Miniprotein binders against q96jn8r1131to1294. Designs and how they scored, part 40

Target 1, 164 residues: q96jn8r1131to1294
Amino acid sequence: TLEFLENHGKNILLSNGNRTATRVASYNQGIVVINQPLVPQLLVQVRIDFLNRQWTSSLVLGVITCAPERLNFPASACALKRAAWLLRGRGVFHNGLKICEKFGPNLDTCPEGTILGLRLDSSGGLHLHVNGVDQGVAVPDVPQPCHALVDLYGQCEQVTIVNP
Below, E stands for the ipSAE of ESMFold2; O stands for the ipSAE of OpenDDE; V2 stands for 0.75 times the mean of E and O plus 0.25 times the DockQ between their complexes.

## First folded at step 5 (miniprotein)

Design t65 (at its last look DockQ between E and O 0.01; V2 from the best seeds 0.00; counts 0 for: pae O 11.0 > 1.5, placed apart)
Fold by ESMFold2, look of step 5:
Structure t65 (fold): chain B 164 residues (1-164), chain A 96 residues (1-96)
Amino acid sequence: as target 1 above (164 residues)
Amino acid sequence: DELERKIREIILRAMKLVRKGELEEALELIVEAIRLAVENKDEELLVTAIWIIAYIARKLGDPELLEKVLELAEEAYELTKDPDIKKFIEQLEKRL
């Protein structure tokens, strides 16, 4: 069963059998990772449960290609300088470097209830799904194994893993 | 910082071309980005540039290109010790 790993950002509280992550302080320190690597045909989906519109930036989605169980997470996922492929706003980033300016919808404007999904295709391409709709290949050819990551940053205060 | 910004912009342009399927134009840009990243000793940009050129080489499938890119990736691995570059090398070797 998919769960968030116990190793997570310092401001995260896990609940609901580790399927719900809540950022309980500040605007950062909210990185969570899914407990099994992505493989072709595995769709990891999270629902945005609560947003605080006080902030302008919102969650980050993506993958890391290093083992997450003992990793020391930075305060924000965008500060990862190694082994990270991330979607933020409409941008796609590798190790903090912008590699695409506009991909998919703006994650900063997704309302509560939005279901965001990540999966690998058979060619190793990372796909974003939004409310069941495939947005296409965000990152061609991500190294495997890789692990789905959500950073509850800024506006995003709670997400829950949901079934496809 | 000026050279770093130039390398970042070249990489972004190369990826735009990759997404359009214009792989030969992307290749020309990313070769320049790699040369500059090595000169500037920018290991993080080098890792990204190697990922891009490895992808392009596999998609184009030219054996001469694959061999050249493999040599570049091996040199980049020695500089960076980045485990993702090791995975890129393995992918390239399987195409030969």
Scores: ipSAE 0.663, ipTM 0.869, lowest interface PAE 1.5, mean pLDDT 91
Fold by OpenDDE base, look of step 5:
Structure t65 (fold): chain B 164 residues (1-164), chain A 96 residues (1-96)
Amino acid sequence: as target 1 above (164 residues)
Amino acid sequence: DELERKIREIILRAMKLVRKGELEEALELIVEAIRLAVENKDEELLVTAIWIIAYIARKLGDPELLEKVLELAEEAYELTKDPDIKKFIEQLEKRL
């Protein structure tokens, strides 16, 4: 069963069997990590449940390759300086550095109800799915094992893990 | 939509209270949010509020409240036919 780990950002409240994450304060400290590592061809998806438009920006989606249970999460995913491949806005970031300027839809403008998915292909490429549609390879070769990470940042105040 | 905005604000406030451990007050707010969501026929916010109230009920450890939450969820399901609510009902029933 896919769940968010108990080790999470300070402003996160887990519910629904740890499948729903809610940021209950401020605009940050909202990082959550999914318990099971990504394996090839397995699609992991989260749904944007709740947006608070008093803030700017939105969720960050990606993967980490360090042990998530022991990670001291920073206030935001963009502060991760190692073992992190992240999708923010339309950009792809590796350890805080932008490695792709424009990829897929703008995550900052995804509405509530949007289902975002991550999938590794057979070659280690990380794919982004949006509402079930494969947007292509965001990261060509991701080290394994890796865990899906969601940063409930800015507008994004609630997400839920959903089955493919 | 003004009512939608109000519901969202209530939900957020309730969640903050939950984090502070003020579960009773949070419960009151979420109940209000649910009422308004039903009134406004806002299925998305209704579903959100249902999950939150369930969480509160579990944290309170009140079986009677859980029963009431179940009833509320069933009513919500009849209204929305949302599969997520159905799943919630199924999960809650396992705990009662």
Scores: ipSAE 0.000, ipTM 0.180, lowest interface PAE 11.0, mean pLDDT 87
ESMFold2 (binder alone), look of step 5: mean pLDDT 76; pTM 0.689

Design t66 (at its last look DockQ between E and O 0.02; V2 from the best seeds 0.00; counts 0 for: pae O 13.2 > 1.5, pTM E .788 < .8, placed apart)
Fold by OpenDDE base, look of step 5:
Structure t66 (fold): chain B 164 residues (1-164), chain A 96 residues (1-96)
Amino acid sequence: as target 1 above (164 residues)
Amino acid sequence: DELERKIEEIIYRAMKLVMKGELEEALELIVEAIRLAVENKDEELLVTAIWIIAYIARKLGDPELLEKVLELAEEAYELTKDPDIKWFIEQLEKRL
């Protein structure tokens, strides 16, 4: 079963069989990682459940290529300096460096109810899906195995893993 | 669940092997994962493992193995009626 690992950001509360993550304090310390690694052609999706408009920015979505079970998570995904490919706003980041300026929709402006998905293709390309629509390859060659990561940052206070 | 964790670990290891090009060893691990997933009636991990074995089969250029994967998926669907397995079958058929 797809669920978030118990090793998560300090402000996260897991519920719903660990399929729902809620940030219960502040605007950060909200990183969660999905337990199963991404495999080719398998779509992993999360739904934005709740946005708190008092904050700026929103969730960060991406993958990490290190073992997540014992990882000490920083306060935000932006602080990950290795083994991380992240989608933030409209940008794609690798180890904190922006490698693409404009990709897909702006994650900072996705409304509640938006379903965001990640999928590896057979060539190792990481695809972003938005409400079931493939937005294309965000990262052309992602090392495997890798795990989907969600940073409940800024406005984003709750997400739930959903089935395709 | 301990068995679930074990299966996930096997899958993780298999994926590492795939990336190293050690496809035969990866195949052995995934077959074991499939066996354990069936035994544990873990539909989600079963689907995951089937995707990986299909990937390996394609990389090995083994159409017979792909057919076996399809048969396995069909059996799994008949047993579980899991829509994810059905979806997988449909995706796999597009590649055969």
Scores: ipSAE 0.000, ipTM 0.192, lowest interface PAE 13.2, mean pLDDT 87
Fold by ESMFold2, look of step 5:
Order: sequence, then C-alpha cells, then structure tokens
Structure t66 (fold): chain B 164 residues (1-164), chain A 96 residues (1-96)
Amino acid sequence: as target 1 above (164 residues)
Amino acid sequence: DELERKIEEIIYRAMKLVMKGELEEALELIVEAIRLAVENKDEELLVTAIWIIAYIARKLGDPELLEKVLELAEEAYELTKDPDIKWFIEQLEKRL
C-alpha cells in the first residue's frame, strides 16, 4: 500500500492512513516522499485537494534517488542539489539545473482536483500523467531505486495519494 | 560561466528532442554536450548528459552505440573521479 513516509517536512501533518499530507503552517517545509520506490508499471498518483491562491508558486513533483528515511529535508525541494529530478512550474530540473523549459502543464496553475501521476517506463524514463493523460518522458533515465516526492509548496496545502 | 550556459542550452535542446521522439538528433547534441562538459569539468552537467545519452542508446537499441556511451562515461569518470559517475556506469552496464 502506497503511503507517505513518516520522515517528512516539519510543517506536514499526515492523515488518512498516511495517504493524505497537509501543510499546516507557512509556505514551505512541506516535502513528503512515497514509502515505496518506483518500479516499472507502478503508477503513483496524488490529487491536489486544497490550494491557497494567495501564493504565486505551487507544488513541486519529482523523484529522489537517495535513501529518504533518514534525510534532513531542506525547507523546499528547490534546495535539493543532488539526487533529485523535479517538475516545477512548466520546467524539469535536475539537481537545480533546468533541463527543460516547457514540459506538460504549468503546475502553478493546476486547479484543485487535478490528479498528477508518476511512473517509469521500461527504459527508466519518468513519465508525468495529468488526469490520466500521459504527458511523455519528463526525465529520460532515472537511477533506481528512486522515490516519488511531493513538495507541498506555496499554493499547495493538501494532497492525497489515489489509486489508479 | 559562458561555456556552462552553452552546455545547459545544448542539454535543453536535446531533452526537447527526446520528448518529441527525435532520438538521432538528440544524440548528436548530447555527444557535443558531453565533450564540452568534460572540457569544463562540470560534473553535474556531465552526469545529466550521461543519463540522457544512455536513455537514447537504449531506445535506439544499437549495441555499438551502447558500447560507445560506456566508453564516454568511463572517460568522464577517469577525468572527474566522481563516485556518482561510477555509480551511473554500473547502472548503465546492468541495463545492457
């Protein structure tokens, strides 16, 4: 069963059997990680439950390739300078480097109810799904094992893991 | 760093081609990016480029290309001695 790890950003409250993450303070300290590594054919999906549009930026979605159980997470995912592949806004980032300016939808404008999915293809390419629609390869070859990461940043105050 | 910005632009263009399925064009750009990243000793850009070329090589399915990719990665490791590059070489070898 997919759940968020108990090791998470300090402003996160886990609920609903650790399938729901809520940022309960500030605009940051909202990193959560899925408890199982991605494997081919596993689709990890989260639904955006609650947004506060007073903030400009929204959630970050991606993967980390280091062991997440004992990490001291930074205040935001954008501070991950190693072992991270991130989708932020419309961009794709590797260790802080933007490697694609425009991929898929702008995450900063996704409304409540949007279901965002991550899966690996048979070649290790990371795909983004938006409301069931494959957006293509966001990251061409992710080292394994890797874990899906969500940063409840800015606008994004709650997400829930949903089953396909 | 002007060279670093050039490498980033090349990688950006190559990734757009990968996402469009234009793998042979992406390959040409990524080989250039790897050469420049080695010259500039940019370990982060080099690791990124190696991941991309490894993906391209597997999608094209050309064993001669895969061997050339491995040679490039080994040359990069020799120059940088970066443990992350060594780890990537091991992962690439497992996927062959």
Scores: ipSAE 0.007, ipTM 0.336, lowest interface PAE 10.8, mean pLDDT 83
ESMFold2 (binder alone), look of step 5: mean pLDDT 76; pTM 0.688

Design t67 (at its last look DockQ between E and O 0.01; V2 from the best seeds 0.00; counts 0 for: pae E 12.3 > 1.5, pTM E .766 < .8, other shape alone 2.509 > 2.5, placed apart)
Fold by ESMFold2, look of step 5:
Structure t67 (fold): chain B 164 residues (1-164), chain A 96 residues (1-96)
Amino acid sequence: as target 1 above (164 residues)
Amino acid sequence: DELERKIEEIIYRAMKLVRKGELEEALELIVEAIRLAVENKDEELLVTAIWIIAYIARKLGDPELLEKVLELAEEAYELTKDPDIKKFIEQLEKRL
């Protein structure tokens, strides 16, 4: 069963059998990680449950290759300068370097109810799904094992893991 | 650094081609980006470029291309000591 890992950002409260993450304070300290690494055929999906539109930026989605169980998470995913491939706004980032200006939708404008998915293809390409629709390869080759990450940043105050 | 910005532009162009499925054209760009990043000792851009060429090589499945990618990855590992590149090298060697 997919769940958020007990090791998470300090402002996160897990509920619903660890399938729902809520940021209960501030605008950051909201990193959560899925409790299983990505493998081909595994589609990890989260639904945006609650947004506070008073903030400008919203959630970050991506993967890390560091072992997450005892990792000391930074305040935000953007501070990950190693072993991280992130989707932020419309951009794709690797270790803090923007490698794509426009991929998929703008995450900063996704409304409540949007379902965002990550999966690996057989070549190690990381795909983004939006409301069930494959947006293509965001990151062409991610080393395995890698772990799906969501940063409940800014606008994004709650997400829930959902099945495909 | 002007060379660093040139490398970044080449990488962005290559990724656009990858997303369009134009893998051979993307390959030519990313090989150039790798060589420039090695010359400039730009570890961050080199790591990024290696992951892009790794995807291209796996998708195309050409054994001669995979051997060249292995050579580039070994050079990148010697410069960066990035453990993710080491894992990639090990994965490639098992497929050859």
Scores: ipSAE 0.006, ipTM 0.286, lowest interface PAE 12.3, mean pLDDT 82
Fold by OpenDDE base, look of step 5:
Structure t67 (fold): chain B 164 residues (1-164), chain A 96 residues (1-96)
Amino acid sequence: as target 1 above (164 residues)
Amino acid sequence: DELERKIEEIIYRAMKLVRKGELEEALELIVEAIRLAVENKDEELLVTAIWIIAYIARKLGDPELLEKVLELAEEAYELTKDPDIKKFIEQLEKRL
């Protein structure tokens, strides 16, 4: 089953069989990683459960290709400078560098209840799904194995892994 | 602010204890943090502490404690009139 790893950001508390992540403090230190690596055609989805409007920005979604079990997470995903492909706002980032200005919906404005998914295709392309709708390839070729990463940042204070 | 720093430290320690499964000790710390946050009228830390105590209550399966958390939040709101606390209460109620 899909779960968040016990190695997570300092402000995260896991619940619901480690399927729910809650950031309980501040606006950052909220990185979580899903236990199973992405494989082709596996759709991994999280639901935005709770938004706190006192903060700006929202969750970051992406993948990492380094071993997550012992990773020392930075305060935010945007500080990952290696082995990271991230979706933030409408942008796509690789190791901190913006490689695409506009992709898919603005993650900063997704309301509670939004279900966000990641899926690798057979060519290694990383797809974003929004409420079950494939938004296209965000990253054309992601090295494998890779793990889905969610940064509960800013407004986003809780997410839950949901089945497709 | 020294008191703010103290509260943050308590919260940090409590969170570590929660991760270790030492929920009872964490609970004691968070209660103290809540008390201090109320005293200092620190809404942000108060909300943070309430979130943690709510988590502990859920983890312990203690509905009475959850109810107490809600009461604490309501009291905090009456004291501070902070809209964020109000929003928290609303969200907490949805999750009870």
Scores: ipSAE 0.000, ipTM 0.228, lowest interface PAE 11.2, mean pLDDT 87
ESMFold2 (binder alone), look of step 5: mean pLDDT 75; pTM 0.669

Design t68 (at its last look DockQ between E and O 0.37; V2 from the best seeds 0.00; counts 0 for: pae O 2.3 > 1.5)
Fold by ESMFold2, look of step 5:
Structure t68 (fold): chain B 164 residues (1-164), chain A 96 residues (1-96)
Amino acid sequence: as target 1 above (164 residues)
Amino acid sequence: DELERKIREIILRAMKLVRKGELEEALELIVEAIRLAVENKDEELLVTAIWIIAYIARKLGDPELLEKVLELAEEAYELTKDPDIKYFIEQLEKRL
């Protein structure tokens, strides 16, 4: 089954059979990674369970293309300068470089209960799903294998892996 | 810093064209971005630019272009040692 990997940000507590991640301190150190790489048939979905609206920015969602089991994660996903394709706020970023100004929803305004999904298509394109609706190709070609990542940043204090 | 901003602008414009399916126009922009990134020794921007040109070359499928981009990616790998570029090289080789 899909679970969050035991190697995660320092402020994360895993629960619910490692399917729920909670950031228990501060506003950062909240990176989690799904325990298996994306394959074209796999839709990885997380539900936003709890937001603290006192923060301006919220979660980051995306993939990394390096092996996650022994990585020393940075304080935030935006500090990843290699092997990272991330959705942040309104944009899409590769290794911290903006490659798309507007794609899908503004993650900083997604409410509690929003279900965000990632999958690869057959050509290596990374798709975002929002509440079951395919938003299209965020990144047209992502190296494989890649691993789904969520950074419980700022507003986002808890997410849970859910089945499609 | 100003040159880095120019390279970032070119890459973003190239990606807009890629998303619209205007691959030949995107190719012209990304070739310039690569030239500038090499001149400025900007490894991070070079990795992104190589990803884009490798994608464009595979979508266009022109054997001469694929060979030229493969050579460029190999040179970029020697400069950056980024494992993702090694993946791009493999995908280019499979297209040939």
Scores: ipSAE 0.761, ipTM 0.909, lowest interface PAE 1.1, mean pLDDT 93
Fold by OpenDDE base, look of step 5:
Structure t68 (fold): chain B 164 residues (1-164), chain A 96 residues (1-96)
Amino acid sequence: as target 1 above (164 residues)
Amino acid sequence: DELERKIREIILRAMKLVRKGELEEALELIVEAIRLAVENKDEELLVTAIWIIAYIARKLGDPELLEKVLELAEEAYELTKDPDIKYFIEQLEKRL
């Protein structure tokens, strides 16, 4: 089953069989990683459960290609300079480098209840799904194995892994 | 850096084309980006462009192109010694 790893950001509390992550303090230190690596045709989805409007920005979604169990998480996913492909706002980032300016909906404005999915296609392209709709290739040719990463950042305070 | 900006813009345009399925045109742009990145010794953009070209090559189903991508990556690695490029080469070899 898909779960968040016990190795997570300092402000994260896991619940619901490690399928729900809640950031219980501040606006950062909220990185979580899903236990199973992404494989082609596997759709991994998380639902935004709760947004705290006192903060700006929102969750970062993406993948890491390093071993997640040993990762010393920085305060935010934006600080990952290696082995990271991330979706933030409308941008796509590789190791901190913005490689796409406008992709899909703005993650900073997704409302509660939004279901965000990641899926690798047969060519290694990473697709973003929003409420079941394939938004296309966000990251071409992602290294494998890789793990889905969610940074509960800013206003995003809770997410839950959901089945397709 | 103006050249860096140009390379980035090319990559962005290429990605738009990829999303539209216009892979041949995307390929042309990415090849240009790679050349410019090598010239400018921009390792970050070079690595990014290499990943994109590999994706395009696989989507096109052109094994000869994939071999060319590998060669290009190897050349890039010799120039930069970037561990990400090394990792890319290893990943690509597993898929060939």
Scores: ipSAE 0.159, ipTM 0.610, lowest interface PAE 2.3, mean pLDDT 89
ESMFold2 (binder alone), look of step 5: mean pLDDT 77; pTM 0.697

Design t69 (at its last look DockQ between E and O 0.02; V2 from the best seeds 0.00; counts 0 for: pae E 3.0 > 1.5, placed apart)
Fold by OpenDDE base, look of step 5:
Structure t69 (fold): chain B 164 residues (1-164), chain A 96 residues (1-96)
Amino acid sequence: as target 1 above (164 residues)
Amino acid sequence: DELERKIEEIIYRAWKLVMKGELEEALELIVEAIRLAVENKDEELLVTAIWIIAYIARKLGDPELLEKVLELAEEAYELTKDPDIKKFIEQLEKRL
């Protein structure tokens, strides 16, 4: 089953069979990675459970292509400088470099209850899904295997893996 | 659903094997996933499994297996009438 790995950011508390991640302190140190690599055409989804308006910005969603089990996570996904493709706000980032200025909805403004999904297509393109709607290809060719990453950053304090 | 969970687990295991280049073992697993997906009428997992088996077939360079995949896909389409399966069939036919 899909779960968050025990190797996670320092401020994360896992619950609900490791399907729910809660950031219990500060605004950062909230990176989690899903245990199974993305399988082409299989949708992986997380729901935003709780937003804390004390902070600015929100979750970062993306993939990493390095082995996550023993990775030392930085305080934020923004500090990942290798093997990382990230969706932040409306931007798409590769190893910290913005490669797309405007893509899909603004993740910083997604309300509680929003379901965000990632799906690889048959060509290795990474798609973002929002509440079941395919927003298109965020990254055209992602190296495989890759794992879905969620950074519970800023406002985002809790997410849960949900089935499609 | 317990059966759905089982199918998913098989698919994930198969894909990991594919990524390691262990294609024969992956093939064995994914065939089982296909069978179970048909039984459970799980269209999404069925489409995924069929895609994976086709991927394996191409990697193995086995045209006979590709033909079998096509047959499986056609059967699946007749059963589900899923447009994604139809598209897959069309794509696969271009490669045969």
Scores: ipSAE 0.620, ipTM 0.863, lowest interface PAE 0.7, mean pLDDT 92
Fold by ESMFold2, look of step 5:
Structure t69 (fold): chain B 164 residues (1-164), chain A 96 residues (1-96)
Amino acid sequence: as target 1 above (164 residues)
Amino acid sequence: DELERKIEEIIYRAWKLVMKGELEEALELIVEAIRLAVENKDEELLVTAIWIIAYIARKLGDPELLEKVLELAEEAYELTKDPDIKKFIEQLEKRL
C-alpha cells in the first residue's frame, strides 16, 4: 500500500507497483515521495538497491510537511526552502538550513543493501533507522502530517520501499 | 547577506543550547534571531526560529512565556503564511 507518488523528479522511473524508484539520467531530478503520511510509531523503510560510486555524495532522506501530490520539486531536495526536514550526509537540515552537523551515520557511505527507515515517535520526534537500528531523534516535534521523501541524488540510482 | 548569516548562526547556536538542555540561554538567543529575521523579512529563517522558540516554550511551561511566544508565532504567520507555523500555534494553545 505504500508507494512512491506519480508526482516525482523528472529523472525518475517508477516500477514494481510504484514501490521502486530508479534515477535514469544525470545526478539529480530524483526526488520521490511516499504516498501516505507517516503514522506515528510505524516505520517506513527503503532499501538502497543501486549506487554509482563515481559521485561523491548520495541520497537525501527526510520528510516534507506540505501536501506532495502537486508540489513542484526542485532539481535537488537541498533546494527545498519550505516544509522540509532533511538528512544529508551526517547533517540535519530544516528548509535548507543546517541545524545539526553530525547525526547518525554518514548517508554518503551507506552501501547497497542498506535499509533506511523513518519513524515518528510518540512525542513527534523523527527517528532514523539504519538496517533496523534506531539512530535516535534527528528532529523533535516535526509537524504532522508529513510524508517521507527520498532524493535519489548522486550515487543513489535506485531504492525500493520495503516492509519493516 | 551579512545579516542573514548572522541570523543563521544565532539559530544554530540556540539549537545547540536546546540540545544541551540550556533552555533559558537558548531562549535569549532565539528571541534575538526572531527580531532580526522579522526586520530582515527573512521568512524561511523565521519559520525555523519560531519552531525553536515554540519548542522551548512548551518545555519550560511558563504560562507568561507561552502567551508571549504565541504572539510572536502569530506575527510570524502573518509574515510567512507558512502552514507549519499554524501547527506550532496549535501546539502552544494546547498548553494553555
Scores: ipSAE 0.413, ipTM 0.778, lowest interface PAE 3.0, mean pLDDT 90
ESMFold2 (binder alone), look of step 5: mean pLDDT 76; pTM 0.701

Design t70 (at its last look DockQ between E and O 0.02; V2 from the best seeds 0.00; counts 0 for: pae E 11.3 > 1.5, pTM E .766 < .8, placed apart)
Fold by OpenDDE base, look of step 5:
Structure t70 (fold): chain B 164 residues (1-164), chain A 96 residues (1-96)
Amino acid sequence: as target 1 above (164 residues)
Amino acid sequence: DELEEKIEEIIYRAMKLVMKGELEEALELIVEAIRLAVENKDEELLVTAIWIIAYIARKLGDPELLEKVLELAEEAYELTKDPDIKKFIEQLEKRL
């Protein structure tokens, strides 16, 4: 069963069989990682449950290629400088470097209820799905195994893993 | 569940091997994962392992292996009646 690992950001509280992550303090320290690595052709999805308009920016979505169980998470995903491919706003980032300026919808403006998905294709391309619609390849040739990562940052206070 | 964790670990290792191009060894691990998933009646991990084994088979370019994968998937479907496995079978048949 897909669930978030117990190793998570300091401000995260897990519930619903570890399928729901809630940031219960501040605007950061909200990184969570899904337990099972991404496998080709399988879609992994999370739903934005709650947004707090007190803050700016929103969730970061992506993958890490290091073992997540013992990883010391920084305060935010953007501080990951190794083994990280991230979607933030409309940008794609690799190890903190923006490698694409405009990709897909702006994650900072996705409303509550939006379902975001990640899928590896047969060639190792990482696809973003938004409400079931394939937005295309965000990152080609992603190293495997990799784990889906969600940073509950800024406005994003709660997400839930949902089945396709 | 300890067995579930073991299966997940095997899958993780297999994927690392795939990235290194060590497909034969990856195949052996995935077969083991499938066996354990059946024993533990873990349908979700079984489906996952089937997708991975199919991926490996395609990368190997071995039509005989692909046929074996199809047989395995069919057996798994009979056991689980999982619609995802059925979908996989349909997709695989189009590629054979």
Scores: ipSAE 0.006, ipTM 0.221, lowest interface PAE 9.7, mean pLDDT 88
Fold by ESMFold2, look of step 5:
Structure t70 (fold): chain B 164 residues (1-164), chain A 96 residues (1-96)
Amino acid sequence: as target 1 above (164 residues)
Amino acid sequence: DELEEKIEEIIYRAMKLVMKGELEEALELIVEAIRLAVENKDEELLVTAIWIIAYIARKLGDPELLEKVLELAEEAYELTKDPDIKKFIEQLEKRL
């Protein structure tokens, strides 16, 4: 059973059997991690439930290769400078360095109801899915094991894990 | 500083080429980025550049490049003592 891990950002409350994460304060401190590492046959999907358009930026999606149970998360995922591959806006980032300006849709403009997915291919490439449609390889050859991460940043106040 | 920004720009350009499948062109840029990162003692950019050159070497299927990447990774580990580089070296050694 996919759930958000108990170790999460300070401003997160988990509900719905730990399948729903809500950021209940401020604009940051909203990092959550899926409780199982990615494997090639696993598609991790979250639905954007609530957005607050007061903010200009929205959620960050990605993976980390550190064991997440005892990791001290920073205030935002973009401050992760090691072992992190992130999708933010339309960009792809590795350890804080932008490595692609435009990959998929602009995450800052995805509406409520959008379903975002992550999976590994057989070569270790990280794929983004948007509403069931594979957007291709965002990050080549991610080391394994890796763990799916969502940062409920800015606009994004709630996401829910959904089954493919 | 200005050199750090230059290294970042070279890495950005190289990764764009990797994503387009232009691996030999990307290799040329990443080698330059590694040289500059070592010169500037920029440990974080060096780790990123090593990851990229390792990916390029795997895709090209060139065992001579993989041996060169291992040498570079050992150098990077000595410079940084970064356990992620050590883990990466171990994974490279398993592939020859």
Scores: ipSAE 0.006, ipTM 0.305, lowest interface PAE 11.3, mean pLDDT 83
ESMFold2 (binder alone), look of step 5: mean pLDDT 76; pTM 0.683

## First folded at step 6 (miniprotein)

Design a1_1gD
Fold by ESMFold2-Fast, scan of step 6:
Structure a1_1gD (fold): chain B 164 residues (1-164), chain A 82 residues (1-82)
Amino acid sequence: as target 1 above (164 residues)
Amino acid sequence: SEEEKRIEYLLERIKILLEFAKKLAEEGDPERARKLLEWAKVLIERLMEIAKKLGNEELLKLAEELLKEAEEILKEVEEKLK
C-alpha cells in the first residue's frame, strides 16, 4: 500500500493511515515523500483536499534520487540543489535550474479536488497526469532509484493519496 | 454547498492542529505546540464568524468548545515554556 514516509517536513501531520498529509502551520516545511520507489508504470496519485487562498503559489510535485528516509528536508523543495526534478507553476526544474518554461497546466491554479499523478515510462521519462490525463514527458531519463515527492507549499495545505 | 464544504475543512484542520499540538507538547516541543495552538485559535475564530452569519447555534457551540480545548492545551504548554 502506498503511504507517505514518516520522515517529512516539520509542519506536516500524517493521518488516515499515512495516506493524508496536512501542513498545519505557515506556508513551507511541507515536503512529503511516497514510501516506495517510483518504478516504471507505477502511477502515484494525490488529490488536492484543501487550499488556503491567503498564499499566492501552490504545491510542487516531482522526484528525488537520494534516499529520503533520513534526509533533512529544506524549507521548500525548490531549495534542493542536488538530485531533484520538480514541477512548479508551469515550469520544470532540475536542481534549482528551470529547464522548461511551460509544461502542462499551471499548478498554482489547480482547484480543490484536482488529482495529480506521477509515473515513469519504460524509458525513464517522468510523466505528469492531471485528472487522469497524461500531460506528456516532463523529464527524460530520470536516474533510478527515484522517489515521488510532494511539497505542500503555499496554498496547498492538504493532499490525500488516491488509487487509480 | 461551498459554505458547508468550507466548514468541514475548517473543522478537520482545527482537529488536526489541536491533536498535533497536544502530541508535540507531550513529546518535548512546547514552542512549536504554542505556535500551532495560536494558528488553531485563528481558524476557530473564522469558524465562529461563519456560524454567526449562518445563525447556526450548534456550530457556534462546537466552535466555543474547540476554543476552550485550545486554551486548556495552551495553558499547559505555557507552563512548560517557563
Scores: ipSAE 0.000, ipTM 0.253, lowest interface PAE 12.9, mean pLDDT 84

